# VHH binders against p49116, part 20

Target 1, 238 residues: p49116
Amino acid sequence: EGPLLSDTHVTFKLTMPSPMPEYLNVHYICESASRLLFLSMHWARSIPAFQALGQDCNTSLVRACWNELFTLGLAQCAQVMSLSTILAAIVNHLQNSIQEDKLSGDRIKQVMEHIWKLQEFCNSMAKLDIDGYEYAYLKAIVLFSPDHPGLTSTSQIEKFQEKAQMELQDYVQKTYSEDTYRLARILVRLPALRLMSSNITEELFFTGLIGNVSIDSIIPYILKMETAEYNGQITGAS

## First folded at step 13 (VHH)

Design m44
Fold by ESMFold2, look of step 15:
Structure m44 (fold): chain B 238 residues (1-238), chain A 119 residues (1-119)
Amino acid sequence: as target 1 above (238 residues)
Amino acid sequence: QLQLVESGGGLVQAGGSLRLSCTASGNDYAMGWFRQGPGKEREFVASISRSGSYTYYADSVKGRFTISRDNAKNTLYLQMNSLKSEDTAVYYCAADQYGRYRSPNYDYWGKGTRVTVSS
């Protein structure tokens, strides 16, 4: 009953830590990524359809899709984050680690390939000029995936995903009526998200936050947070 | 808040050309040009996506006007060729905060620059 998303779900404003250090470091990268993660979780939690699934289902969905949702957030916010600069700094640090024999050659190849895939995904999304409404619906399609193992409400989740797909279709056809293939070009970008490793994302962006725990383990706590506390984490104020 | 400043308006003879510029305080927006002629409502002229990859034109200006942008300079352009007296209007630069190059409603507007096309 009613639209899956409203105008309040389209706004997605990321603010970066200030001041930007002269040399990028793990703490700046981790704080920036943490703000994006909290912004993404706040966005998901604000959706009435998500709330209707219940807390256990919410946790299961977010655990299954947080990396895809985070990757869409990186693409959407790549300009404000200076993501290309962050990734270049990470590459330089990895190359120094090779010279000092701190990581295995196979691990370094995996991480470098992941960085390349992430860069190409973000570039492809920028080239398509995906707008804020389209990102919101793409995130909803990713969030309401019924295909994850262990889900209990898969029929209802599937109906919400179909509703997100329908609303995206209606939006694109109304807004970009002259571009017959826009919906198809947007949707074919989604499979690339399955190539992204949550473990490598944690290593690249969350080393200072996590220590020895995974994002998966903290998701129930993030989803329980009060809205005021969420806003503090998104902006770094607390 | 995003600031938009148009320039390049003036008096031009019919059949002539004119290039409008709009300097913005940022480049992370889809942008467009609108115009308002004497006694008329404001109407769409052209729009361009954030990257510049996508453009769209009103039928009345297709083939005569070209929209472009230089994101390094945060500047939007409208090259107007084969001008007609019907093109006389105040031209406004506009930006959409959600990045829609076919925006139904723009959020930021310049003050406008006047273009007068004489016979």
Scores: ipSAE 0.704, ipTM 0.872, lowest interface PAE 0.9, mean pLDDT 88
Fold by OpenDDE, look of step 15:
Structure m44 (fold): chain B 238 residues (1-238), chain A 119 residues (1-119)
Amino acid sequence: as target 1 above (238 residues)
Amino acid sequence: QLQLVESGGGLVQAGGSLRLSCTASGNDYAMGWFRQGPGKEREFVASISRSGSYTYYADSVKGRFTISRDNAKNTLYLQMNSLKSEDTAVYYCAADQYGRYRSPNYDYWGKGTRVTVSS
């Protein structure tokens, strides 16, 4: 078997809605997030190993890890997205919309903590200067996680994860040979992804767009969407 | 896509100092300096990661040159101290689209700025 990832899987270019408004409204945030979600899902779909798992299995896999992939995408695209500005806008919107009868103090705390964790994660990744190759491999490692409940073909998933890990190791060793501990520093960031709530992520980035529809429910549709349709959506939204 | 413009080159005496600048049309790139002396091949000088957290230097310039960047200004710098005649070259700014400060192949290049060190 050939490598899990090729150079074609390294490119991860997010196109933001244009023009950027002076005021980041909920629609802009949701559109930006949706584009990233689509990009992330279609990236996964472009991996031959992912395809080899079959539609049922790979759909289940994405359902299990979409939040982690999305978060890695946020980190990777933080600059182009002006993520700090987006997060600040989200906080402002939350503050403006907080109703004492709708949101409990505990819920507000949870949401704010989630935003903080998200920002910290992205800052940490930026500080580590994770490159495009490393992001691709990290996403693959996260994608091919066999430890999610309800998965089939766990042996194959594990094999692919191992392959991703090995390729990352080889890449880091080759590219950053002077930094012996870089791989470890990179991998140790992954647990932070598991601490983030998919529900809160969904509420923060997608509620204004999808309403009561869950990301989980639309994942099969996204995965079946043709690239041309996606591109059409991007151009149409601009 | 990315445009790089070097400046700051000139004539300097041996033992002197010079600061090069490279203005980029963006700041989301790992960047580096290269140089090509008379009759010589282009060679690596220094590189810096996107955030500036990591730097790397050629052995020939280590301890004398300092690479830095100001992302707010989209500018890359090369502080050159204790200049030698062998440092005479056209200096080029380069950027890696994947954010690799240890890039095997930079994607974008400036036109270069000439540095001449006289004895």
Scores: ipSAE 0.864, ipTM 0.937, lowest interface PAE 0.5, mean pLDDT 92

Design m45
Fold by OpenDDE, look of step 15:
Parts: C-alpha cells; structure tokens; sequence
Structure m45 (fold): chain B 238 residues (1-238), chain A 119 residues (1-119)
C-alpha cells in the first residue's frame, strides 16, 4: 500500500468571506466557520483510506471527530481567519446575551472557558510553528481514531491511524532532524482537543446558520456535497 | 501571490556589518535568506519559522548572521556581522507556503539585493 497522505492532502487553503466587515456579525462568523467545516470534511473525503472505509463508517468517523478536525483547522487557519478577532467578536456577542440574562452563570463560565481553551490551543500550535504537513498528519491521526463508540471497522481505522503516525514520525525526523523531541511536543497537544465540547463549539460558530439542526445531522449531507455546489451556495448567500 | 521585496544591500568593508530587510505582502509564511555569489550556485543562508520561534543557519554564516522577523510589519531581517569577502552575493528572500523553516524548496522569491564586501 502507498502512503496514507500525499502532497495533495497537505494543501489546506481557507477562503474567507469577502469583504470583511468592520463589525464581525454572527453571519460572518458562521459563514467563515461553515467554510472551514466544509474544507475540513472535504479534506477528509479526499483521502483514499477514508473512502475505503465506506460511506457509513467514514460518516461515523467524521461525526465523532468533527470538533477536533474543526479545531485543528482553526489553529491552522488562525491567521487567515483573524481568529483572535473572531473570538473577541463572539465574546462581545455573548456579552449581550449575558446582559439579557439569557444564560446561566454556569453556562457563561463554560462558554468562556471553552473560548479560552480554543485560544490557548491555537496559540500553542502557533508557538510550535506546526507546518502544513504536520497539520495534515495530525488531522489524519484525529480522523482515524478507533476509540470512538459505535464505530465499525475499528481494526482498519487503527491501521490507518498507525500509518498516519508513522508517516508523521518519518516526516518530522527528516525535516526537523535536529529537534529530537519535536514529534512528542506535537503529539502531546492532541489530548487538548478531546477536552473541548462539540456542543459549545457548535453554539459559538454555527448557531446562526443551522438553527436547531446539529452539525452531527448535517455531516452526511456535507460529505456528499460537491465543492462546486457548496461554492454556489456560498456565493448565493453572499 | 506573495510579494517579497529585499532592501539594505550595498558596499561594506570586510569586518563590517549590514542589515538586510525583506518586506512581504503577508506574514503567514516560514521565510528564509539565500544568496548567489559570482560564479556560484544559489545557496541557503538562514531561515525562520512563522512565529520566529525557530531559526536555522548555514554553517558558513552561523555565529555571524542573525535572522529575525517582525510580523506586525511583515518584514524579515538578516543582520550580517563580521562580513567576509566570500559573503559577496545577491541575497534573496524566500517563503514557504507550508510554513517549513527547513523547507526543501521555497515557493516565493524576491528579486534580490546585492551585497558587496570589499577587502
């Protein structure tokens, strides 16, 4: 078998809505997030190993790890997205809700902690200067996680994850040979992804677009959506 | 897509110092300096990661040159100290789209700035 990932899987270019408004409204944030979500899922779909698992299995995988993939995408695209500005805008919007007593104190705390975790994670990844190859492999490792409940073909998934890990190891060893602990520093960041709530992420980034529909429920649709179709929808919505 | 413009080159005496700058149209790239001397092939000089946390130097310039960047200004720098005649070259700024400060190749290149070290 050939490599899990090729150079075509390294490219991860997010196109932001244009023009950027002076005031980042909920619509802009949601559209930006939706584009990233689509890009992330399209990326997964482009991996032959992902396709080989079959539609039911690969859909289940994405349902299980979409938040992690999305978060890695946020980190990777933080500059292009002006993520700090987006997060600040989200906080400002939340402040309005707080003033209107729409959220409990505990919920406010949870949401703010989540935003902090997102920012810290992205900052940590930036400090590590994770490159495009490393991000691709990390996303693959996260995608092909066999430890989610309800998955089929777990043996095959595990095999793909191992392959991703090995390829990452080889890449890091080859590219950053002088930094013997780089791989470990990179991998140790992955647990932080599991501490982040998909529900809170969904509320922060997607409430304006999906309403009462969950990301989980639309994942099958997104995975079947063609790039041209998505672009058409985005253009039409703009 | 990315535009790179080098500046700061000139004539300097051996043992002298010079600071090169490279202005980029963006700052989300790992960047590096290369040089091409008379009758020589283009060679790596130094590179720096996107955040500036990591740097890498050719053995020939290690301890004498310092690469740095100011992301707020979208500018890459090369501080060259203790210059030698063999440092005479056209210096090029380059950027890697994948953020690799040890990239095997770079995607974007400037037009270069000439540095001449006199004996």
Amino acid sequence: as target 1 above (238 residues)
Amino acid sequence: QLQLVESGGGLVQAGGSLRLSCTASGNDYAMGWFRQGPGKEREFVASISRSGSYTYYADSVKGRFTISRDNAKNTLYLQMNSLKSEDTAVYYCAADQYGRYKAPNYDYWGKGTRVTVSS
Scores: ipSAE 0.850, ipTM 0.930, lowest interface PAE 0.5, mean pLDDT 92
Fold by ESMFold2, look of step 15:
Structure m45 (fold): chain B 238 residues (1-238), chain A 119 residues (1-119)
Amino acid sequence: as target 1 above (238 residues)
Amino acid sequence: QLQLVESGGGLVQAGGSLRLSCTASGNDYAMGWFRQGPGKEREFVASISRSGSYTYYADSVKGRFTISRDNAKNTLYLQMNSLKSEDTAVYYCAADQYGRYKAPNYDYWGKGTRVTVSS
């Protein structure tokens, strides 16, 4: 049946909107985040095992895990995105736009805790120097998670996840044979992804979308998008 | 694409020291040093992870050479101590776009800097 991922699935090149504005704004942040989201969805769609599950299962899987994939993408692309600068701009916007009626003290606390968790996750991945192959396998493990509610084909999804885990193990052992605990150090980062709230991610990065469009509602359209149209979205047209 | 420029090569006595530098146009890469001696194939010398936390050395240079990086200056270094005539080579800076500090191949290469170890 062959490997779950090939070398072509390791490429994950995010192109930022250009030029970077002097003053970061909601539109720049939302465009940057949208490009990462589209890149992540196209990456998932390109995997033969994902294709084999069929469109109904594909949509359900991505709806269940898109925030975890997006968060891994943020960590992988943190430097090219200038993620720390984006998060600082968001924090400043929250401080300058606080309205008593719009944001409760509880909500502000939730959002700031989420930002802190995201920063710490990204920093921990950078400190481990997670490579592009490792990120590809981690994203596959997250994508093929059988324990989300409402999924069909969960036994096949579980088999694909086990295959991703095996391939990550083989890769780490082959590439970093002298570092016997690297796999364990990498895998213990994954539980932090389940602490990330889709609702808060949408608020932080996607507020500039028309209306209160949930990412959940647009996923079927992103997954059906033709390659030429998709390339226009993730590359941008200057 | 990523640009790599080596410097610091020159003539040095056996037993001496030399520090090579490689200025890069970015720092989000795992990086390494290779060398090619006269009439020989290019060989691995040392590599370093994106953050600098992990390093890897060829057996022939372990204990004598130290790889390091300064990401604020986008610069990779190779400190070469206890130099031997066998270390005579053109030294190349290289970068792996996937961030592997033990990459089987590298995507970007500099033009090299010559090191000659005399006597």
Scores: ipSAE 0.697, ipTM 0.875, lowest interface PAE 1.0, mean pLDDT 87

Design p27
Fold by OpenDDE, look of step 15:
Structure p27 (fold): chain B 238 residues (1-238), chain A 120 residues (1-120)
Amino acid sequence: as target 1 above (238 residues)
Amino acid sequence: DVQLVESGGGLVQAGGSLRLSCAASGFTFRNYGMYWGRQAPGKGREWVSGISWSGGYTNYASSVKGRFTISRDNAKNTLYLQMNNLKPEDTALYYCARPGYGKTPDSDYWGQGTQVTVSS
């Protein structure tokens, strides 16, 4: 049995919409987020182990962890995306909504806390200086999580997750032989992902593009989308 | 194909300095941490130093800490090892490596190496 991932899975290149507007509008933010979402899901689909689980199980896994994958993607692509600027723009848009009294005080607090958690998580990952290899395997660990409700083939999923963890460990040991705690420092970041609301993420990044359509409902469509079609949309939509 | 080419080795007296270079190609250099290893005659491969993708984090074997400095230039796809206060026991074939997939270093990618000889 070969490794879980390959160099093709380590590569994670996000192409941003061009040109970047002087003022980040909702459309630009949503388009950028959508591209990241599609990239993340198609990345998952490209993993042989993921394919081996079958379409139904695959869909269930992605539905369960899309927010975590997306967030890891935000962290990984933070520089390319100018994530801090995007988040600032989102806050600005929210302030307008506040002035219009469209949100309750409690909801405002929840949303602002979510934005803070996102920024903090991305900052923490940057401080750890996580590379493309490590990100790939962190995403795999998140993807192959057997503890989500309603999953089938949980034994197989667990095996894949363990394989991902072991291979990440091997990488860290080979590269940083005298740092015995690096793996632990990296893995302890993962629980923060599950503290983030998928609903709030969806509202912040996707409402302007998909309206009232849920990410959950479009996941099967995204997973069935041909890679060529996806690539065409990226190049043609700019 | 992944290719690594080491250079900068040579003969130096004890207490001297050398700077090794490693030119990388065939992969996205900035996606990976890199490390230097060495192999002395009759000995196995030894890890020397590692560096994160951005160069913001470095790690060293106890035997070289304070004397060696690992660095990288991602724009040039090049890894470096500055070696100061060299000792005869530092004599070895030095190689740069990109981690592969597997538990053992044998699964990693490395070049032909560059010979460093330190005379007493």
Scores: ipSAE 0.924, ipTM 0.973, lowest interface PAE 0.4, mean pLDDT 93
Fold by ESMFold2, fold request of step 18:
Structure p27 (fold): chain B 238 residues (1-238), chain A 120 residues (1-120)
Amino acid sequence: as target 1 above (238 residues)
Amino acid sequence: DVQLVESGGGLVQAGGSLRLSCAASGFTFRNYGMYWGRQAPGKGREWVSGISWSGGYTNYASSVKGRFTISRDNAKNTLYLQMNNLKPEDTALYYCARPGYGKTPDSDYWGQGTQVTVSS
C-alpha cells in the first residue's frame, strides 16, 4: 500500500564532530563513524515496512547488513566526512602497528585490500552521480535482503526488497528516460558490499570504542536509543 | 508541499533561443534528480531532459539533443533549460518535474508550466 519510502527517508544529513582536529586521531575517527552508524540505524528504524516486521526481525536484519549500510553511508557522505583524509590517517596507524610488531603481514594485506576496495566503491558511486533518492533505495534493497541465514519472515522481507527495486527502477526511468541501463549500472555496485568484512570495518573505524565489543552486540541498544539520548552521550567538540 | 515554479517562456522566432528557469522549494533540492517535460497542443506529455543531483550526468530526448542544455544551481535551488535553435515543433507548455514515488509520471511533482511558442 503506498511507497516504501518517503522524502523523510531520502534526507540523510551527517553532522561531523567540530572542530576537526589539526591531526586526526582514533577518537575523532571513531566518533565520526559512530555518528554515521547511529544515523544509518535510525534511518532503518524510521521505515514503516521495517517497523512492521517486529523488533526481533529488526535486530536480525540490521545485524546481517549493518556493514553494508555503513559502507553505503560512507560513500554517500564521503565528501562531508573527508573520508580520504580519514583513510590516510588509518594507513598511518597501520604503519605504526607494523613497526611495533602488533599485526601479521597477512592481516595487514587484508586490511589494505579492504581499504582499496572501499576507495574503489566510493569512487564508482561518485562517478555514477548517485543522488539521495537512489542511495535511500539502495540502502533499502540492502536492508531487506531475504537471503541472510536465521531471518524470520523472509517472504515478507523479499516482497519489501522487490518493492524497493521497483520503486528505484521507476525513479530512474522517469528521471533519465533515454538511459535504459542506469539502473543496471547502479545495481551492479551492490555485490561488492557483501565482500567487505565487518571485523575489518570495526578495526578501521571503531577501535576507539570502550572494550573489545563488536558492533553486532550493541545494535539492539542503538535501535532503542533516542536521538536526544545519543546527543547527550557524545561530548562537545568530538 | 513541494513547489515548482517555471518561468522564462514566451514567443520567439524559429532559430531563436530561450532560457527557462524552475524555482524549487519544499524539499531538499540536491537530494534528487530533476527533469523537464513538455506538452504540445493536442499531444501527450513528452520527457525532454533529465539531470543528476550534481549536474554531472545529463540525458536528452533525441528531438532536442544538441540544441537544449539542462543545468542546475543547487545554491539557488533552481533548474534551467537553455533552448537554442528553436523550431516550431518545440512549441509547447514546458514544465519542470521532480520524480515522485510511483510508476508513472502522473505521480511526479510538476510545476504549472511556462508556455514556449516558436513562430515560423
Scores: ipSAE 0.789, ipTM 0.927, lowest interface PAE 0.9, mean pLDDT 88
Fold by OpenDDE, look of step 14:
Structure p27 (fold): chain B 238 residues (1-238), chain A 120 residues (1-120)
Amino acid sequence: as target 1 above (238 residues)
Amino acid sequence: DVQLVESGGGLVQAGGSLRLSCAASGFTFRNYGMYWGRQAPGKGREWVSGISWSGGYTNYASSVKGRFTISRDNAKNTLYLQMNNLKPEDTALYYCARPGYGKTPDSDYWGQGTQVTVSS
């Protein structure tokens, strides 16, 4: 059996909306986030092992882990996205809501903590200097997680996850042979992803575009959309 | 196709220095960590040094630590190995490598190598 991923899966190029506005408005943030989400979903779809699981299982997996994939994508694309600036803008927009007493004190705390967690996670990944290969396999490990409720084909999913882990291990060992703990340092970051609320992520990055529509509800449509259609949207928005 | 072309090798006296270069093409260079290996006569391939995609992280074999420096220029798609205080035991064919997919080193991509000979 061949490798789980290939060079095509290592490539993960996000194209930002152009031009960047002087003031990062909600629309720009949401559009940027949407592009990342689409890229992440289509990346998953391009994996032969993912395709082999069938449409229903695929949809279930993505629904379960989209927030984690999205967050890994944010970390990977943090420089291209100017993520720190985006997060600052989000906080500024949030301040308006706070002043209008639209949020409870507890909710404000939750949202601010989420932003902090997100920033810290991305910073931690940057410190590890994770490359495209490693990101690809980390995303695969997250994608092929068998421990989500309601999944079918859990044995197969587990096998793919193990394969991803093994191949990542091989890569790290070959590249950094005298650093026997690099893999562990990388993998130990993954639990932080599950500390992040998908609801809060959705509110911060997507509410301006999808309104009351949930990411969960649009995932099947994203997975069914043609790559050409997606590319057309990206070029059209530029 | 992935291509790696090493250069900069030669004959040098013990205590001397060389700088190896590796020109990469056929793949997105910045997406990958890279490493240098070497093969001495009659010996197997030996890992020498690795570098992360940005160059922010480096790793060295104990035998070359403090003497060799790995670096890269992503704009030029080039990997470098600065070798100082060379020793006769450093004599080998040095090759640049991009990790492939698989457990065995044979799955990796490497060039033809450049010969480094250190005389006593």
Scores: ipSAE 0.924, ipTM 0.973, lowest interface PAE 0.4, mean pLDDT 93
Fold by ESMFold2, look of step 15:
Structure p27 (fold): chain B 238 residues (1-238), chain A 120 residues (1-120)
Amino acid sequence: as target 1 above (238 residues)
Amino acid sequence: DVQLVESGGGLVQAGGSLRLSCAASGFTFRNYGMYWGRQAPGKGREWVSGISWSGGYTNYASSVKGRFTISRDNAKNTLYLQMNNLKPEDTALYYCARPGYGKTPDSDYWGQGTQVTVSS
């Protein structure tokens, strides 16, 4: 009943660690990425349709799509994050790892291909000039995907996805009435998200986590985390 | 609450130019695409032009293409419509809009409009 999303879901403001260091380092990159991950999980948690599916379904959905949400977040926040600078620093780090014989040539190729795909995705979204409304609905479409294995309530999830698609269509048609292809151009960007490896995303952006923590394993805790607890953890207590 | 206030309308001779402004408030202007519509006397509402959040993409009705230019200034929360080579058939109430969450334009956020009258 009513719209799937509201203006509160269109707002997506990422606050970066301050100040930015003179030379980017693993800790800055990891904290920046962690803030985006939390913001993305909190965004999903705030959607009434998501809440209605129940805690087990919520966890299953987010585990299935967290990398797609994160990647959409990277594209949406690329300027605020200085993402091109972060990716350049990661590439430089990879080159140093080759000098120290710490990675195989095949692994380096895989990681560099992933970085290239990420950059191409972000560039394509910028060329389409995707706005906050459109990003919110693209995120909803990937969140409410009934195709992932292990989901319950798949018929209800499918209905929410169709509602997200319909409401995005309505927005695009009302705003750009003489461009009958904009919706299609936007939607064909989504398959590229399925090519992004969650393991490589963890390596690129979350290497600074203690013990090489799996994002999949912490998702239930992030979804339950209160905002006050999160703010204390990212701003430090001591 | 969302507010949109148009200005810059008036009486102009055919072939003349006019620049409309739309001051936006009550929402984060840069997060949304915007559009202009118009309603001629005794006619239904007509979509005129749309613009993406940064201004990097613009779209025009065939009746105004090449003559009208939509633009925005996100620092001033203002949408513009530059109208050149005006014709009597451009006479209408012009209003700016931000799309809402409903299926039809009636659900969108509208200004009260500014009148443009083009004499022959």
Scores: ipSAE 0.806, ipTM 0.932, lowest interface PAE 0.8, mean pLDDT 88
Fold by OpenDDE, fold request of step 18:
Structure p27 (fold): chain B 238 residues (1-238), chain A 120 residues (1-120)
Amino acid sequence: as target 1 above (238 residues)
Amino acid sequence: DVQLVESGGGLVQAGGSLRLSCAASGFTFRNYGMYWGRQAPGKGREWVSGISWSGGYTNYASSVKGRFTISRDNAKNTLYLQMNNLKPEDTALYYCARPGYGKTPDSDYWGQGTQVTVSS
């Protein structure tokens, strides 16, 4: 049996909307986030093992882990996205709601903590200097998580996750032979993803674009979207 | 196609220095960690040093630590190995490698290598 991933899966190139405005408005943020979301979903779709699970299982997996995949994508594309600037802009936009007393104190705290956790996670990943190969396999490990409720084919999912972990180990061992703990240092960052609220992520990055439509509800459509259609959005949407 | 071309090897006296270069093409260089290996006469391949995609993290074999420095220029798609205080035991064919997909280094990509000979 061949490897789980290939060089085509290592490549993860996000194209940002152009031009970048001086002031990052809600539309720009939402468009950027949407592009990342689409890229992440289509990345998953391009994996042969993912395809082998069938459409129903695929949809269920992505619904379960889209927030984690998205967050890993944020970390991976943090520089290209100017993530810190985006997060600061989000905070600024939230200030209007705060000043208008539209949010409870508890909600404000939750949102601010979420933003903090996102930034810290991305910073921690940057400190580890994770490359495209490692990110690809980390995303695979997250994608093929058998511990989500309601999944079918859990045995196969588990096998794919194990394969991803083993291949990542092989990569790290070959590249950094005298650092026997690098894999562990990388993997211990993954639990932080489970602390991220998908609802808050959705509110911060997507409410300005999709309104009351949930990411959960649009995932099947994203997964069925043609690559050409996606590419068209990259070039035409601003 | 993935291509790696090593250069900079030669004959040097013990205590001398060499700087090896590796020109990479056929893949997105910045997406991968890279490493140097070497093969001495009659011996197997030996890992020498590894470097992360940005160069922010480096790792060395104990036998070369403090003497060798791995670096990279992503804008030039080039990997480097600065070798100082060379010893006869460092004599080997040096190769740069991009990890492939497999458990063994045989699945990795490397060039023809560059010969380094250190005389006593």
Scores: ipSAE 0.932, ipTM 0.976, lowest interface PAE 0.4, mean pLDDT 93

